# VHH binders against q9p4d8, part 9

Target 1, 280 residues: q9p4d8
Amino acid sequence: MDFMKPETVLDLGNIRDALVRMEDTIIFNFIERSQFYASPSVYKVNQFPIPNFDGSFLDWLLSQHERIHSQVRRYDAPDEVPFFPNVLEKTFLPKINYPSVLASYADEINVNKEILKIYTSEIVPGIAAGSGEQEDNLGSCAMADIECLQSLSRRIHFGRFVAEAKFISEGDKIVDLIKKRDVEGIEALITNAEVEKRILDRLLEKGRAYGTDPTLKFTQHIQSKVKPEVIVKIYKDFVIPLTKKVEVDYLLRRLEDEEDDDATQKSGGYVDRFLSSGLY
Below, E stands for the ipSAE of ESMFold2; O stands for the ipSAE of OpenDDE; V2 stands for 0.75 times the mean of E and O plus 0.25 times the DockQ between their complexes.

## First folded at step 1 (VHH)

Design f7 (framework vhh_7b18_3)
Fold by ESMFold2-Fast, scan of step 1:
Structure f7 (fold): chain B 280 residues (1-280), chain A 121 residues (1-121)
Amino acid sequence: as target 1 above (280 residues)
Amino acid sequence: QVQLVETGGGLVQPGGSLRLSCAASGFTFSSYDMGWARQVPGKGLEWVSYISSGGSTEYQDSVKGRFTISRDNAKSTVYLQMNSLKPEDTAVYYCAAGYDTLEYYEGMDVWGQGTQVTVSS
């Protein structure tokens, strides 16, 4: 997949390969996070005296991480979606201008607040080594959280590329649903319960394979690995539903680019996206 | 060219039967999951039935026991046998196909034009 070549971004095979790779990254990030206790103090607003900041320790660290990485072009990439878009700085490297493959409002489709809430309330308790505080590993724990959050964000928001590819391929059917603002209809179009079950079965096997600790590790008696069933539950309950929300939210607005009478916007964006269709 | 062509729709009396067919072309049919969805006036789009590439089937509760989905990989065709039709089954019926990846698993990638089924006395 080459973001400088729009036709490769909406290639369904390339989308598949990216999503399969993202599964691996998420599983390994969960395994890294699982070595630390839940440490609820990390997520509690104003628990620590952070100068000139109201929020959690994780909120602060993640926002600083995003501020720094924006300066080295991380968020120039169309598949990277920031948790704190307002903290991003101008890059000091030469800017990369990727061709537009998504709708003009794509950057407004952002479910990171929901991801953060679910991560701290549901995911961390499910994967952490224990429920208590672990002060000696606070920073390492929070860095593992950041890696988990950013990989989840990338995976879930990748639904924008899927939605665009589906819009191009679906013709009149999806257009009719969008015109009617038929949320349930669009959800039905993108939902297949039996197929999702097969994905979850594959994910269970990956979790079993990747979650196996080395047999010659000193800390095996206190080391917790992520249970494969927990990884499956996280995907079933959160990753897949949030990806669907991203796709639905994207599709509901997709005709805005078609309805606009701005000839420049229609010509540039529409033609470029149209020429990327026909993934055969 | 990837396409799905539905046939078999029409007008039928309550309690009657219809068989829908969907002929697929331009892709490796046997690798795709196939399904039927319907758009009911005033209700929106709803899934009716699904058949996987491996042959497993699922049905919406309201059609279970009345409708049967099947496929013929040699003919690249999926069928929906509809028995004991009710006025509430009146809808445009769409054939759909999806391929085996995470994003395709979440939904169908290829859709037909639809065929009208009207159940009325």
Scores: ipSAE 0.000, ipTM 0.186, lowest interface PAE 12.9, mean pLDDT 80

Design f8 (framework vhh_7b18_3)
Fold by ESMFold2-Fast, scan of step 1:
Structure f8 (fold): chain B 280 residues (1-280), chain A 120 residues (1-120)
Amino acid sequence: as target 1 above (280 residues)
Amino acid sequence: QVQLVETGGGLVQPGGSLRLSCAASGFTFSSYDMGWARQVPGKGLEWVSYISSGGSTEYQDSVKGRFTISRDNAKSTVYLQMNSLKPEDTAVYYCAKTPLYSKYSYFDYWGQGTQVTVSS
């Protein structure tokens, strides 16, 4: 998949391959985070006296990372979604003009607040080495959190590309459901239980391969790796449901681009975006 | 105080069966993941089987299909049913529990062990 070539971005096979590859990044990031205790102080608002900042240590560190990364074009990429869009700064590198492949409102589809809440309340307790504080490693812990959060955000918001590809491939059926505002019907249409089972089965095998080596001699020392079943539960309970929410929210608004084209003679639809991108 | 007491070890002939029991006390048994590990002479300590608080099980490849781990929360007991025993299964078997945060993949407490010897 090449974001300079829209036809490669909305190819369902390329999307599938990208999602499969993202599993590896998420699992390895969870393994890195698992070496540290939960350290709940990292996530408590105003726990540390950070000058001119109201929020948690993680909120501050993540916002600073996003501020710096925006200056080197990270958030110009169509698959990157910031947790703190208001801190982003102008890039000092020459701008890359990526063709528009998603609907005009795509940047308004952002579930990062939900991701952050679930990460700190559900995911961290499930993967951390212990439930207490680890004062010596708060910075390293928060850096591992940022890697987890950014990979989760990318994976979940990739649902926008899945939704656009499905809209193009399943057209009339999706349009009918959108016009009826049938949320349950849209969710049913985009859901494939066999595909979800394959994802969970693959995650279990990857978790076993990457997180644990059953041939290694066990010791009484703490093993800092994540249980494969915990990775599967996180995907089943949070990653897959949030990806579906992104897809549904995206699809419910998808006719806004089509209606504006008909009513105002403005470009906005999928075909018009490709044509106006200068690639044709 | 946390205590894990293993019983059921002994001498058995190849192809025979043994059932190990681990009586747990001093913690809320139903909330913790439990497991079995063995110390094979010359090889050191190796894990054998695992059972989560929710009942999910995992097995070392060499015992898969022959050993079955189970638990009885009402009795605060973990079991290891060992069938089709081989001489290579000769080891001291240890019962183990995870920390309170039972989703983590390590053990923080071990029993004293019980000897299993498979020979003619």
Scores: ipSAE 0.000, ipTM 0.097, lowest interface PAE 21.1, mean pLDDT 82

Design f9 (framework vhh_7b18_3)
Fold by ESMFold2-Fast, scan of step 1:
Structure f9 (fold): chain B 280 residues (1-280), chain A 121 residues (1-121)
Amino acid sequence: as target 1 above (280 residues)
Amino acid sequence: QVQLVETGGGLVQPGGSLRLSCAASGFTFSSYDMGWARQVPGKGLEWVSYISSGGSTEYQDSVKGRFTISRDNAKSTVYLQMNSLKPEDTAVYYCARSYEEYFDSDYLDYWGQGTQVTVSS
């Protein structure tokens, strides 16, 4: 997948490969976070006296990281979605002009507030080594949180590329559902229960494999491990549903870009991109 | 276990027609994308056509307008109607199930045994 080559971005095989690779990143980030206790103080608003800031320690640290990362072009990339878009600063690196592959409103599709809420209330309690505080590790804990949040954000918002590829491929069906504002119909069209089962089965296998250290087989490391079943539950309950929400929200607005366009808009659809993908 | 069984291949003259069938078992057929790919001995595998679980279809440029893919979910069967056959269509044709993740309708992960199509010229 190369964001400078639109035909590689909307290739469903390349999208699949990217999503599969992102599973690895998410699992390893969860394993890193699992070293630390839940440390609820990290997420409590105004727990620490941070000058001129109203929010949690995590909110502050994540916003500072996004400010720094924006200066090195992180958020110029089409697959990165900030948690705090208002803190982003101008990059000091030369600008990269990525070709447009998504609809004009793509940047308005942002579920990061939902991700942050679910992460702190549901995910952290499931993966943390314990439920208490670790006062001496708050900074390391929050750094691991940031890596988890950013990888989850990228994975979930990748649904925009999936939705665009599906719209190009299956436009006539999707257009009918969009015109009817049929949210349930769109969700049913993009959902396949057996596919979801295979994703969850693969995650279970990866969780077992990545959580095993053969050199430490005689040492207790239960506290630092994420149970594979917890990883599966997180994907089933949160990652997959939020990805579907991103796809539905994207698709519901997709005709906004069509209404003022000429017939020329219909050239170079999914068929051209699919055939140029290099599959077979 | 998952099984895909192709039938309908054979010898045909240029300009002729054949209809390939693929009987699927061992999975919920209606939930999967299905496709056809072909291979000439000593040549790479080439995808021919696919049909999504929702019924949308795509074709390789060289067969577009001549081949038609369809499915019968009640019979768990995929068909490939091949018209105006050319010598270059000579190949072993494989039925395949897509390894469709929630978002992927074009990657094929399970193959049948294949059926030989020979266009004599």
Scores: ipSAE 0.000, ipTM 0.210, lowest interface PAE 13.9, mean pLDDT 82

## First folded at step 2 (VHH)

Design b7e (framework vhh_7b2m_4; at its last look DockQ between E and O 0.38; V2 from the best seeds 0.00; counts 0 for: pae E 19.2 > 2)
Fold by OpenDDE, look of step 2:
Structure b7e (fold): chain B 280 residues (1-280), chain A 120 residues (1-120)
Amino acid sequence: as target 1 above (280 residues)
Amino acid sequence: EVQLVESGGGLVQAGGSLRLSCAASGFTFSDYDVGWYRQAPGKQRVVVASIYSGGSTKYSNSVKGRFTISRDNAKNTVYLQMNSLKPEDTAVYYCAAQEYLDWGTEYDYWGQGTQVTVSS
């Protein structure tokens, strides 16, 4: 997706393509993480004597990564959301002026705390090579975790773009629900059970395809491949629900910008494009 | 060759009914989501109704309660029953098909369209 082309960012086809690509990334990252044991010590607060830091080894390493990445404009990108926004630093690179596609408060929509919690408590046990500690690979384990977390975060927070697209397409119906602060109604409106089923089916197929290292079939060392069913379960139980939460949180505030824009007629052109794309 | 062919359009008086058909060929119709769009003169093409491969349906607010979309997979055909037609419903109606709708995608295939005119 090219964020410098605002007319393409809310294109439903482009959004879909992006989400599909993110699935691949997530699956690959899970496979990489599956090489290591669960290693609970990586996630325990103050398990290691990290200088001038209060938290887990993962927290520390992730925050350091984000600090570095912030300086190279990673979080200037509209689709990136940091886990540790307080450690971000200014970039020394020239500023990229992305056109505004999302609502003004889009950067405030952040469920990374929940993602982190779920990842360490629910996802890692499901994808790890085994339970227990692997002291020799704590660093590698944490690095793999960071890749998983960042890819999950991006996928889940991409719900903001989906929400914006849906807002444009649904029109008065969604506006009425927002005005009423009807969370259940909004959730129901944005939920498509059939689409969700298709996503899960696709993930199952992808999991089967990617998990079968033809070369591993012959190696007696059952490197614990992530079971396709576990990938599906993770999406069903966590990724999809958290994405919906992001969408709902985004939509509940969406009229804040419209009250200000009653002055600028600009909303007319995007509505027409979304309606033409057949997504309602 | 993939083809979508619309039929059933015509002139009808306000309050009347029409049934549009779209016959599909050249692809596995049952695996596709299908929808009806319309384009009035000087206006943009807009979605009217969609039916997913699983059978669920969606309607635009302007036609909800008046139009019904259905499909017959055995015949590779999608239908749009249009009741209580209004002059505002005057447009070229298009059939579209997509393999599956995942968080919103454009339709892969389009018909040539059929004219619907509703007189006052």
Scores: ipSAE 0.007, ipTM 0.279, lowest interface PAE 10.5, mean pLDDT 86
Fold by ESMFold2, look of step 2:
Structure b7e (fold): chain B 280 residues (1-280), chain A 120 residues (1-120)
Amino acid sequence: as target 1 above (280 residues)
Amino acid sequence: EVQLVESGGGLVQAGGSLRLSCAASGFTFSDYDVGWYRQAPGKQRVVVASIYSGGSTKYSNSVKGRFTISRDNAKNTVYLQMNSLKPEDTAVYYCAAQEYLDWGTEYDYWGQGTQVTVSS
């Protein structure tokens, strides 16, 4: 997928390939995080005396990473969404002018606060090596958390690209629901139980494969610590529902861009490669 | 080699019926979602109907109530029953299948197409 070429971004095959590869990244990151205890002190607000900061150790560490990453243009890319938009700084590198693929309000569709809350309250306890603290590994633990959070955010917010593709291909049906502000109707329209089942079945297979892969750097016992069923549950209970929320929130506002853009059809070719919707 | 072969196209008068078949070879058919597409001359190819590996179906608004998609996994074949045909249904009809391979690789497969012409 090349964000400098809009036609490659809205191509159904490229969207599916990206979503499937993001699954691999998430599974790997969960396995790496599973080497640490839950370590609740990492997530407690003001647990450590961090100068000039009000928040958890994780909040501070992630915000500093995002500040640095923004300076090297990470959040200029349309598929990267920050947890802390207020800490971003201007880049000192030459600016990249990405073509507009998503609606003008796409950056306002941001569920990272909910992702962070679910991650710390539900996901960490489900994948950690055990309950309790690991005092000498606080930094390493939080670094693994950052990788998990960033990969979850990217996967969930990719729902904006999925929603745009669905709007282009099925806009007539969606337009009526948007005009009625029918949130439940939009959610029902974008939900496909068979596709959701295929996603969960694939995750189960991947979780088993990664847990038995002898090429990982760690011992097999450590490499296989996360049960595949936990990964599936996290997707079913959190990743898929949050992706749908992103899709619905994106679609509800999509007509804001359409009033002045009707004369410019942007996806005549996308429909040719489209099989029935249901991407997540 | 993977192949999808459409058949059953032809010339029919408006109001008539046709039954398209898509025969698959070279892969395990039961694990695939299959769709019918159509392309009128000079136009973009559009989806007509889809059938998922679990048996659920979806139709475009232009054919809902007139067309029925079905599958026979024992014969590796998907069918499109087209009733109450209109001149606007004139197009080349393509069968397509999607699969997921190990480690999440996805591939698209397309047939060669079969012509459907509806005269008044």
Scores: ipSAE 0.000, ipTM 0.113, lowest interface PAE 19.2, mean pLDDT 80
ESMFold2 (binder alone), look of step 2: mean pLDDT 81; pTM 0.817

Design b7h (framework vhh_vobarilizumab_d1; at its last look DockQ between E and O 0.01; V2 from the best seeds 0.00; counts 0 for: pae E 20.7 > 2, placed apart)
Fold by ESMFold2, look of step 2:
Structure b7h (fold): chain B 280 residues (1-280), chain A 119 residues (1-119)
Amino acid sequence: as target 1 above (280 residues)
Amino acid sequence: EVQLVESGGGLVQPGGSLRLSCAASGFTFSDYDMAWYRQAPGKGRELVAGIYSGGSTSYADSVKGRFTISRDNAKNTLYLQMNSLRPEDTAVYYCAAEYLDWGTEYDYWGQGTLVTVSS
């Protein structure tokens, strides 16, 4: 998909392809992180005497990454959402004028605080090589954490694009639910248990396939594999629910962008319908 | 260590008032949505009132117009002003905090403070 061409962004096939590629990236990143111990000191607030900073080593390192990446326009892209919006800086590169595909408030739909919390408290213990500390690899561990966090954020917040496509295709039903502020109704409309099962089954197969992949990077320890069932559990318990939360939060505000006159459709009709609204 | 410590419970006559406090420590209070729950003897725990980190409030139908939830982010304290108390308000009241925007799971719970409304 090409964010300079709105019709490619809301195309159902392109959305599916993007979601599948993001799964592959997440699984790969989990496997890379699995070569390190849990290393709880990485996540403990003020464990290290970082100058002019109050937070964890991971918080500091990720915020520095986001500051640098913002200067080269990473967070100008519609599909990138920062963990630390307050550290972003103006780019020194010419600005890219992306066409508006998402609602004007899309940047406000941000669950990265929740992602970070779940990642450090639930995901790391489930994928780490073992419990305890690994003093000689704290930096490398945190770099692997950043890749995990950024790929999770991208996948979960892609729910904004899915939600926009659903709004275009199911307008009358969704408009009524938005006006009623019916959160449960919107969640039910976007949920399809059969589609969710297919996502989890695909993840199980991918996890099994990656478990024998010889392309894993060199490690100081024996190669650790993330059990496929752990990947499935992370998606079932965290990724899917957070993606649906993003979709619901996006949809609840979608009428803010509608004018009070006879304005025509904004984004055209490349997404025909989402009759089984659980696609993500 | 995270702590939520409730206070202000006690015995009160019907029609009376109480103010509950919940002192929080160990987390960034201003980032959290806060709520009061209550549990009467032999019953399940039920939501009484909630207040989002941004200040918006929500109330159970049974307490609307009688109870007021508020927060003081400078003191890391959550409050519940309970007016026009009734015998059915008798319960242990719990303070809860959550990080998620929806309030679907609460991260921390207090130990509870007993409120008894009787004549």
Scores: ipSAE 0.000, ipTM 0.097, lowest interface PAE 20.7, mean pLDDT 81
Fold by OpenDDE, look of step 2:
Structure b7h (fold): chain B 280 residues (1-280), chain A 119 residues (1-119)
Amino acid sequence: as target 1 above (280 residues)
Amino acid sequence: EVQLVESGGGLVQPGGSLRLSCAASGFTFSDYDMAWYRQAPGKGRELVAGIYSGGSTSYADSVKGRFTISRDNAKNTLYLQMNSLRPEDTAVYYCAAEYLDWGTEYDYWGQGTLVTVSS
């Protein structure tokens, strides 16, 4: 996806391609993480004497990664959301001025705290090689966790783009729900049980296919593969609900920008989302 | 099983009118964005008109003012009213359903119905 071309960002074909890629990345990262034990010590607050830091080893390492990544414009990208926004630093690279595609408050939509909590408490136990501690691979474990977390964050927060696209397409129906602040109505409108089922089925198939790749080696340790059913469960119980939350949170505020634009005739151009489907 | 079945195509004289229908089944019709595409002989498939789940519509410039897309959710049916038909409108017309959610897109296509505009 090219964020410098605003007319393509909300294109269904482009969104689809991006989302499919993210799905593959997440599965791959889960598989990589599965090589290591759960290692609860990595997630315990102040388990290790980290200088000038109050938190877990994972928290520290992730924050340091984000600090570095911020300096190279990672979080200037519209689809990236940091876990630790307070540690971000200015980039020394030339600034990229991305055109505004999402609502003005889009950067305020952040569910990373929930993602982190769920990941450490629910996801890791499901995908890890075992429940014990491995002192010799704590660093590798945490690094794999960071990859998982960042990929999950990106996928879940991509719901903002889906929400924006839906807002444009639904018209008065969604506007009415937003005006009423009908959260249940909005959630119902954006939910499709049939589509959800298809996604889960696809994930099951992908999980089976990827689990057979013998070339996936991160360490010399015994590699455990993630069960496809666990991947499906993670999506069903956590990824999908959190994505919905992001969408709902985004939509509930969406009229804030319209009230400001009615003052400025910016004819929000109807993005013809069907243009991309013609590429068969 | 998902099905989209187009009907209403045929031979018509220039300046004439046709109404196409697309009967949908096997999915929640009201949740999907719907569209008409057409493919003329020797040409690629092109968007003719779209109608979103919320009722908003869009048209290709070539058919603006002549064609009207509509939907009846109660009947799970998509329509295309075609007025002032021209020879260049001759094509196979396809019904399409699209849904974007949960990080993926789903699309379904009909088999198409032939529209021939000729004197």
Scores: ipSAE 0.024, ipTM 0.271, lowest interface PAE 6.2, mean pLDDT 86
ESMFold2 (binder alone), look of step 2: mean pLDDT 83; pTM 0.830

## First folded at step 4 (VHH)

Design p1 (framework vhh_7z1x_3)
Fold by ESMFold2-Fast, scan of step 4:
Structure p1 (fold): chain B 280 residues (1-280), chain A 121 residues (1-121)
Amino acid sequence: as target 1 above (280 residues)
Amino acid sequence: QVQLVETGGGLVQPGGSLRLSCTASGFTFSDYYMNWVRQAPGKGLEWLSGISSSGSTIYYADSVKGRFTISRDNAKNTLYLQMNSLQPDDTAVYFCATEGYSSGWYEFDYWGQGTQVTVSS
């Protein structure tokens, strides 16, 4: 996938490969986080005397990371969605002008507040080595949290690209549902119980393989392992539902970017016309 | 009942051409994005090409760009792959596939044994 080449971004094979890679990253990040205790103090507002900051230790550390990473163009990339957009700084690197692949409102779709809440209240207790505090490792714990949060955010918000590709491939069917504001119809169109079962079954086997393979140096040194059933539960209860929310929200607004020309019949929609206009 | 049946494979010399067909039944073919994928001996699945329901949007893997052409005939419920300039590395079982989509995920559904393409002298 090359964000400078829109035709590679909406290619279904490349989308699938990206989703597989993000899945692997999430599992490995959960395994890294699992070596530490839950450490509730990390997530409690004003638990530590952080200079000039009102919030949790994790909120502070994540916001600092996003501030630094914005300066090296991380959040200029179409697939990155910040948790704290108000802390982002301008990049000191030369600007990259990415062609528009997603609708103009794409960056207004941000479920990171929900991700952060679910991560701290549901995911951390499920994957952590224990329920107590571990003062020795607060910084390492929070760094592992940041990797988990950023990979979850990327996977969930990647639903925007999936929804755009779906709109291009099935525009006529989806347009009717959007015009009627038929949320149930859109939800049904993006839901397939058999596909979801296969995803969850695959995750279960993947979780088992990563947790038990003694030839994997990474997993050999983990103090604690994430139960495969917990990974499946997290996807079923949180990743899949939040991705679905992102897709529905994206699709409901998708016609805002379409030119409504009464004199000209639309052939392929905005992205199709854009892709056909040139190779750049 | 939903089915996809691939035909048109065979033995061909390097530099030769073949045209594969995939006939669909049991669903509204004109509503579905369609794909061609292949599996070479001892290797995993490789996606080759995809075509939108109307035929207006087409994508190709870099390995086949300029050599393969995907097309469809919605009136006949048939998907095609015109393969030109075939090389030994194109030897594989070729499958047509509709996409399985749910909740921000894509995968491929295959309904036949595929059609064998062998490129050798």
Scores: ipSAE 0.094, ipTM 0.452, lowest interface PAE 3.8, mean pLDDT 83

Design p10 (framework vhh_7z1x_3)
Fold by ESMFold2-Fast, scan of step 4:
Structure p10 (fold): chain B 280 residues (1-280), chain A 121 residues (1-121)
Amino acid sequence: as target 1 above (280 residues)
Amino acid sequence: QVQLVETGGGLVQPGGSLRLSCTASGFTFSDYYMNWVRQAPGKGLEWLSGIYSSGDTTSYADSVKGRFTISRDNAKNTLYLQMNSLQPDDTAVYFCATEGYSSGWYEFDYWGQGTQVTVSS
C-alpha cells in the first residue's frame, strides 16, 4: 500500500495486509503496556500540577506528542487521526499532498474521544500487570498508553478505507440503502456473524502466538503477559463496534461527493450503465 | 462441511483461453462476495478479481483487467473466471476464495489444492 498511489490503497489484498499489520501492532503494544501497573493517577484530571494545562497527565503527554509529530508531517498521512486536533502545528518539512482516495468529509469522522474513554476505563484495567500505582514508572506507562492509543485510532479509523473499498465493490446495493437512510440496513450489510467469529478465532490464535513465537517482528517475549481471551474481548466489545460506527458514518454520507443524479445521467454515466445492462 | 473446489485449469498456449469453475458447498453461496486469487511459482498470493453476491458488481486487478471476466451462477453455487489472451506470466495455481468481510475486516479464505494453469509454447 502506497498512499501516493491511489490504486494501491483500495486494492483488497493490500487492505488485508494492512489490517493484519495493524492487528499485530496493537497486540504488541498491549503486551508492552501490560508490563506496568494500571496507575490510575495517570488518567485523573488535575492529579499533577502541570504548568498551564487542565487535564490528565496522559492528556498532556499525548497532546505534546501530537504537537511534535504534526511538525514532522505525521498528520499529513491519510491514515493518521489526531486525538487533539487543536494542538497541531504547521510542519517545518516540505508538505506532502497525498492524492484523495476517501470522500471529502473523511477527516470529519473521528471517534478518538470514545477510544480514549474506553482505553482508560476498560482496556487498561484488563491488560495491566496489576491494580494500583507504580510511582517509578508513570512516564513509561503513559508512553506505552500513547502507542496503544495511536495504533487503536489508526486501526479503527482505517474503517474509512475499508468502507470505501466495500462501496466500490458493492456500490449498487449500498447506494439504495444510503438513499433510504437505512442505518440498520447498512449496519447489517457490513456485518456477518460467521465472518466475525472466524476473525475473533484467528485473533485468539495470534494472541497466543505473540507470547510464544520469538520470530515475530517486534516481540522479545517468549510468553504473553496478556491473556489472549482479553485481547479477543477488547476487539469484540470495542474495536469491532467502533470500526463499524466509523464505516456506517462514512457510508451514510458517501453520496454527498457525487454529481447530482440528473447531471451524472447526462454526462454519459447513464448511457454506459444502460448499455452494459443489456436492456437496449 | 464448507468446501470450494476449483476446476478447469490446464496447459494452454500464449494467447489462448481457459474457463475456470469453482463449486461451493456447505454454506449459503449466494450471500458471499467471491474472489479469484492466484499464486505463481516462488511468489505470494495475488488477488485477481471479485464479484458481489448478486453478480452485479465486479472488480479486477490491473494485471488482468480487460482479459479476465468473473461471473457467478448462484442457482448452481458456482463461480467462474473466463481467462482470455493468456500470457506466460499467468502461469500459477488459481484459487477461488470467500471474502471474509465484517465490521472493517477483510480476510481471504480458500480451500483445496486450487487448479494449475500453465501458459507455455
Scores: ipSAE 0.051, ipTM 0.401, lowest interface PAE 5.0, mean pLDDT 82

